# Miniprotein binders against Rap guanine nucleotide exchange factor 1 (epac-1): the designs that were tried, part 6

Target 1, 139 residues: Rap guanine nucleotide exchange factor 1 (epac-1), of Caenorhabditis elegans (p34578r516to654)
Amino acid sequence: CGYSVMAGKAEKILEYVLETRIDALGDDISELDVFVEDFILTHDAFMPDNTVCNFLKSYYFRTPYRATRDSITDSCTEEVRCKRRVVQFVYVWCSLLRVNFFLNPVTNSFVEELFCHVIDDRKRLGGMEDILTRIGSIR

## First folded at step 25 (miniprotein; from y1 with L76M)

Design z3
Fold by ESMFold2, fold request of step 26:
Structure z3 (fold): chain B 139 residues (1-139), chain A 105 residues (1-105)
Amino acid sequence: as target 1 above (139 residues)
Amino acid sequence: DPELWEIFKLWQKARQYLGEGQPDRALDVLEKALSIDPDYAYIWWFMGYVYRRKGDLEKAAEHFERAVELAPDDEMYLKFLARVYRELGRKEEAEELYRRARELK
């Protein structure tokens, strides 16, 4: 149906946000982008919270393959970058929605689940320390 | 907190109306939320955001100003008001608010 098509388009928008707007925040503390703000404040009309959370979870667990020399560091860096993007987005999301983020059981449960995943991933991935700090500040 | 929960549900409905391109319906629902708690800064701020989306920058400023009055040390409210002041050509007022926001970081 049309809602399903809109959700697919919305997933591409969210992917773009993660890879461009959120990624740019990782090394610099800058103001929120109007584009990101508009998406977060209006997405419920075309991308329900559970759909956003499901996409973020799938993105968090991506293990991008690079067709380069066999380098563990390159693969880990890309994997951690995906996780950093998701946690940064959730941080921005929570910062903008305030108490409303936690009053919503879908998003509240998601951040608790994500925190557990970050804890588990720190056991095997270097570079998770800033991510753990960021998600811990949300809880 | 039943009052907070009711405001949350009204806010969610307003978000949906806004995303569906029905900002006047969003504002009507947000006015109901303010009837429950007239000093809820976040709802004043969100109404300002809706007015900005409508292109009514004067009304946006008015509502953002109320949010800043209620929570003068909130960086987000300061930045949204400053942004609208800049759009209105009130550059000096905008820069003062950006200065205040930077000091809170």
Scores: ipSAE 0.754, ipTM 0.896, lowest interface PAE 0.8, mean pLDDT 86
Fold by OpenDDE base, fold request of step 26:
Structure z3 (fold): chain B 139 residues (1-139), chain A 105 residues (1-105)
Amino acid sequence: as target 1 above (139 residues)
Amino acid sequence: DPELWEIFKLWQKARQYLGEGQPDRALDVLEKALSIDPDYAYIWWFMGYVYRRKGDLEKAAEHFERAVELAPDDEMYLKFLARVYRELGRKEEAEELYRRARELK
């Protein structure tokens, strides 16, 4: 029970990071967010890598609620935003962990899987070009 | 590389200790990693990070400095050191490091 509670809190923190901190980092991670750094470097204590990856995957495929036909464009934009946030997070994650990111089979496998998803999504979604470039730079 | 793999395992353990609020145990583990490869810049950097988390800015700076010495063209190491220098009131030195970091782009 205690672990589940902690996991829930960790997920909320990760969601908070994605929704409020990642966009502010931009393309230049020169000024790293201390909160994001701390989360990435210490999350293993309360949220294992596989759980982080699973959450990121779920977030990547989040589909905004479409209220009306006219909101299709907006929904697509939001969809791409979620995808961008995930890729940016992974970019920062890799930048902080360096080779250790790839030595870990969990994160190494995840980034490859994510890359495949980005490629697939690039075929059907507009605005994915920068995302593809970013994830390509990780590999 | 078996040494790299061993260092990785030690680093993972250190991260866990740090996340658990046991930075001293993290440092002990990281020292073992340095015993394998004393020139592994990333471990020095991570130790600096641990010291920063502990609030020991002087030791943080010392370890970040070692990382920068070993990898002078690493933007991340430069920036982390610069940040600690700024926190220590070493503004001019911090600015110099930021300048160096920008030039690497």
Scores: ipSAE 0.858, ipTM 0.947, lowest interface PAE 0.5, mean pLDDT 92
Fold by ESMFold2, fold request of step 26:
Structure z3 (fold): chain B 139 residues (1-139), chain A 105 residues (1-105)
Amino acid sequence: as target 1 above (139 residues)
Amino acid sequence: DPELWEIFKLWQKARQYLGEGQPDRALDVLEKALSIDPDYAYIWWFMGYVYRRKGDLEKAAEHFERAVELAPDDEMYLKFLARVYRELGRKEEAEELYRRARELK
């Protein structure tokens, strides 16, 4: 239906943001560009917070595979990269929304859930230390 | 905090209007939020953002300036004001604000 089409477009935009704009962003979030700012500040009109959080959770747990590489180490690196992208996005999201991020029960609950996932994943995945530090700083 | 919660609900409504392409309605709602707390820097900043989206750079600067006055050590407010100053051709003022933002890191 029409709503399904809009949700599909919004998810493609968010995926683009994660894989290009967030992935290019280093430790200094002051380099965040207008496109990402506009998405974060206005997405509620076309992608409700719960839909954003559900997509981010889905993306966080991706286990991407590259056809030209079959090393388990490469698969783990890509898995951690997906997790890093999500946590970095949430960090940017919280930085722009400030207290409003935490007053919203949907986004507040999501950050607590995500923190628990990062702690659990640190038990089984190497390279999670920077991600744990970043999610811990959101509180 | 009941006032903070009320301001949050008004801000959410403003975001909805802005995302629907209704920035004047967003500004009306944000003015209601400022009537509750006129010194709420984030709302001044968000109004500046809305004016920038409308292309009214002078009004954007005025609202960002108020946010910076209320929170002079906020990197985000400094960055947004600096961008608008640069767009207005006020390059020296923009560079000073970028320098201040870097020093806060």
Scores: ipSAE 0.751, ipTM 0.890, lowest interface PAE 0.9, mean pLDDT 86
Fold by OpenDDE base, fold request of step 26:
Structure z3 (fold): chain B 139 residues (1-139), chain A 105 residues (1-105)
Amino acid sequence: as target 1 above (139 residues)
Amino acid sequence: DPELWEIFKLWQKARQYLGEGQPDRALDVLEKALSIDPDYAYIWWFMGYVYRRKGDLEKAAEHFERAVELAPDDEMYLKFLARVYRELGRKEEAEELYRRARELK
């Protein structure tokens, strides 16, 4: 009961981060977001990595009718925006965890899978170039 | 690298303790990690982060400083230290670190 409640809260926080905090980071993570940092570095106690990855995957593949329009900062579709947010989150995640991100088989496998999805999506969607560049810089 | 793997496991445990609201236990585990590799800048940085979470900005700064000393060209360490310096009112020192961080871009 406690775990499920905490996991639910963590999931809501993660969604909040993706929708309200990630876009502000932009391509340059020069500005540290304490809220995002705290979530990334402490979520494991209540939300395991596999759950985070699964949520991110689901968010990555959100369709426009499921996407929430918060602040549109670019001309990209909501579909591409969701994909960008996920990749940016993973970039920050990796930057904060460093080698530990890759030593964890869950996150290591996830980023590889995500990379494959980005490659595939780059072939069919416009506006994926920067996303591909970003995910490529992680590996 | 077996040492790297061991440090990873300790770091994971420390993260769990921190998330559970037990930062002191996290620090104890991280000290064990440092005993394996005292020059592992990332562990020093993470300890600094734990102290920051505890609200102990002085100790946070101290540990971030060690990370910066070990990895002077690491942008993340510089920025975290700069932020803590700013919060401590050490504005000139913070600005210097931010300058160094910008030059790495």
Scores: ipSAE 0.854, ipTM 0.947, lowest interface PAE 0.5, mean pLDDT 91
Fold by ESMFold2, fold request of step 26:
Structure z3 (fold): chain B 139 residues (1-139), chain A 105 residues (1-105)
Amino acid sequence: as target 1 above (139 residues)
Amino acid sequence: DPELWEIFKLWQKARQYLGEGQPDRALDVLEKALSIDPDYAYIWWFMGYVYRRKGDLEKAAEHFERAVELAPDDEMYLKFLARVYRELGRKEEAEELYRRARELK
């Protein structure tokens, strides 16, 4: 498939990556697939870092729709799952870019901000401990 | 570190060229980065990635091999080299590298 994308298409591709490829990784990224690698290593040409970071921030704070009573557990779980997806993506992103992720002030500032959000969210949400561990391991 | 910063800027430029479908320009810029620090394993690895994107699997292997030589216990470099070896039909060599990568966990 080609690497040319439009701005709106780029955000949908990132959403797809979060909801399918990142979700499939679980808690160990050793089996990262070529599609995610290619996106992360080439996205700068069509989706600037600040656009990626802004989308990730908005995704991190998504609050799923309220639903029937049987869905309330799904809503809280879905909120944490959105946060987990973002933190996992950033971990993968840092793992592939290494020091270059931190030399870039946009992405470096974003991970600092994200870390603070995870700490704050742990105070009010259960299930954040593995997410906190993952974001804390980013250097 | 001004040397590291210069390499980063060159890498960013190369990454931009690659994403725009200009891998030869990306390689030209990455060669400048290697002229600053010829032992920078990440740049060797990224050049290997660019050659793989071009379909030049032999050149990709050569550059990934240099990255692995410089950082022999890097799981990412081992994985990328192993995948190119497999694409080249060097399956025994690929499996050995995958085994090494798994042992580092």
Scores: ipSAE 0.760, ipTM 0.897, lowest interface PAE 0.8, mean pLDDT 86
Fold by OpenDDE base, look of step 25:
Structure z3 (fold): chain B 139 residues (1-139), chain A 105 residues (1-105)
Amino acid sequence: as target 1 above (139 residues)
Amino acid sequence: DPELWEIFKLWQKARQYLGEGQPDRALDVLEKALSIDPDYAYIWWFMGYVYRRKGDLEKAAEHFERAVELAPDDEMYLKFLARVYRELGRKEEAEELYRRARELK
């Protein structure tokens, strides 16, 4: 039960990062976010890479119903926002870990999977062009 | 590359120690990584990060400087060093590094 409690806390932290920190980074990541950096570089102690990837995948596929919180934006826009946040997070993740991101089979596999999802979503959702460009730059 | 793989394993171990609140053990492991490749800029950078987490800004700067020296066109290393310089009150040097980082885009 102790692990479950810790896992819950870790997920809350990651959700917090996605919802409050990632959007503020901007497209060029000109400014570093110490909190995001610290999470990415230290999460392994309380949240394994596989768990992070699974959470990100779930977040990526959040339904508009679940994704909508404080915004009055339409459901489609909110859906794309969640996808953008995930891809941006992975971009920062890869940026901080460098080659080590790809040497890890978990994260290496995840980015390929995510790339496929982005390609699929680009076919049906508007606003995915920059997301596709970003995920493409990671690989 | 077997050396790269070994360094990767050491780096993973160091990250684990750091996340567990044991930065000194992380540094010990990272020193082993440097013994394999003393010119591996990323390890220097990560050591700098660990020192920053410890609150030792001077040591952080030293290690970030080494990373920048080894990889002068790496935006991340420049930005991390610039940030530490700013925290140390070295404003002019920090601004120069930020300028260099911006020019790489």
Scores: ipSAE 0.851, ipTM 0.944, lowest interface PAE 0.5, mean pLDDT 92

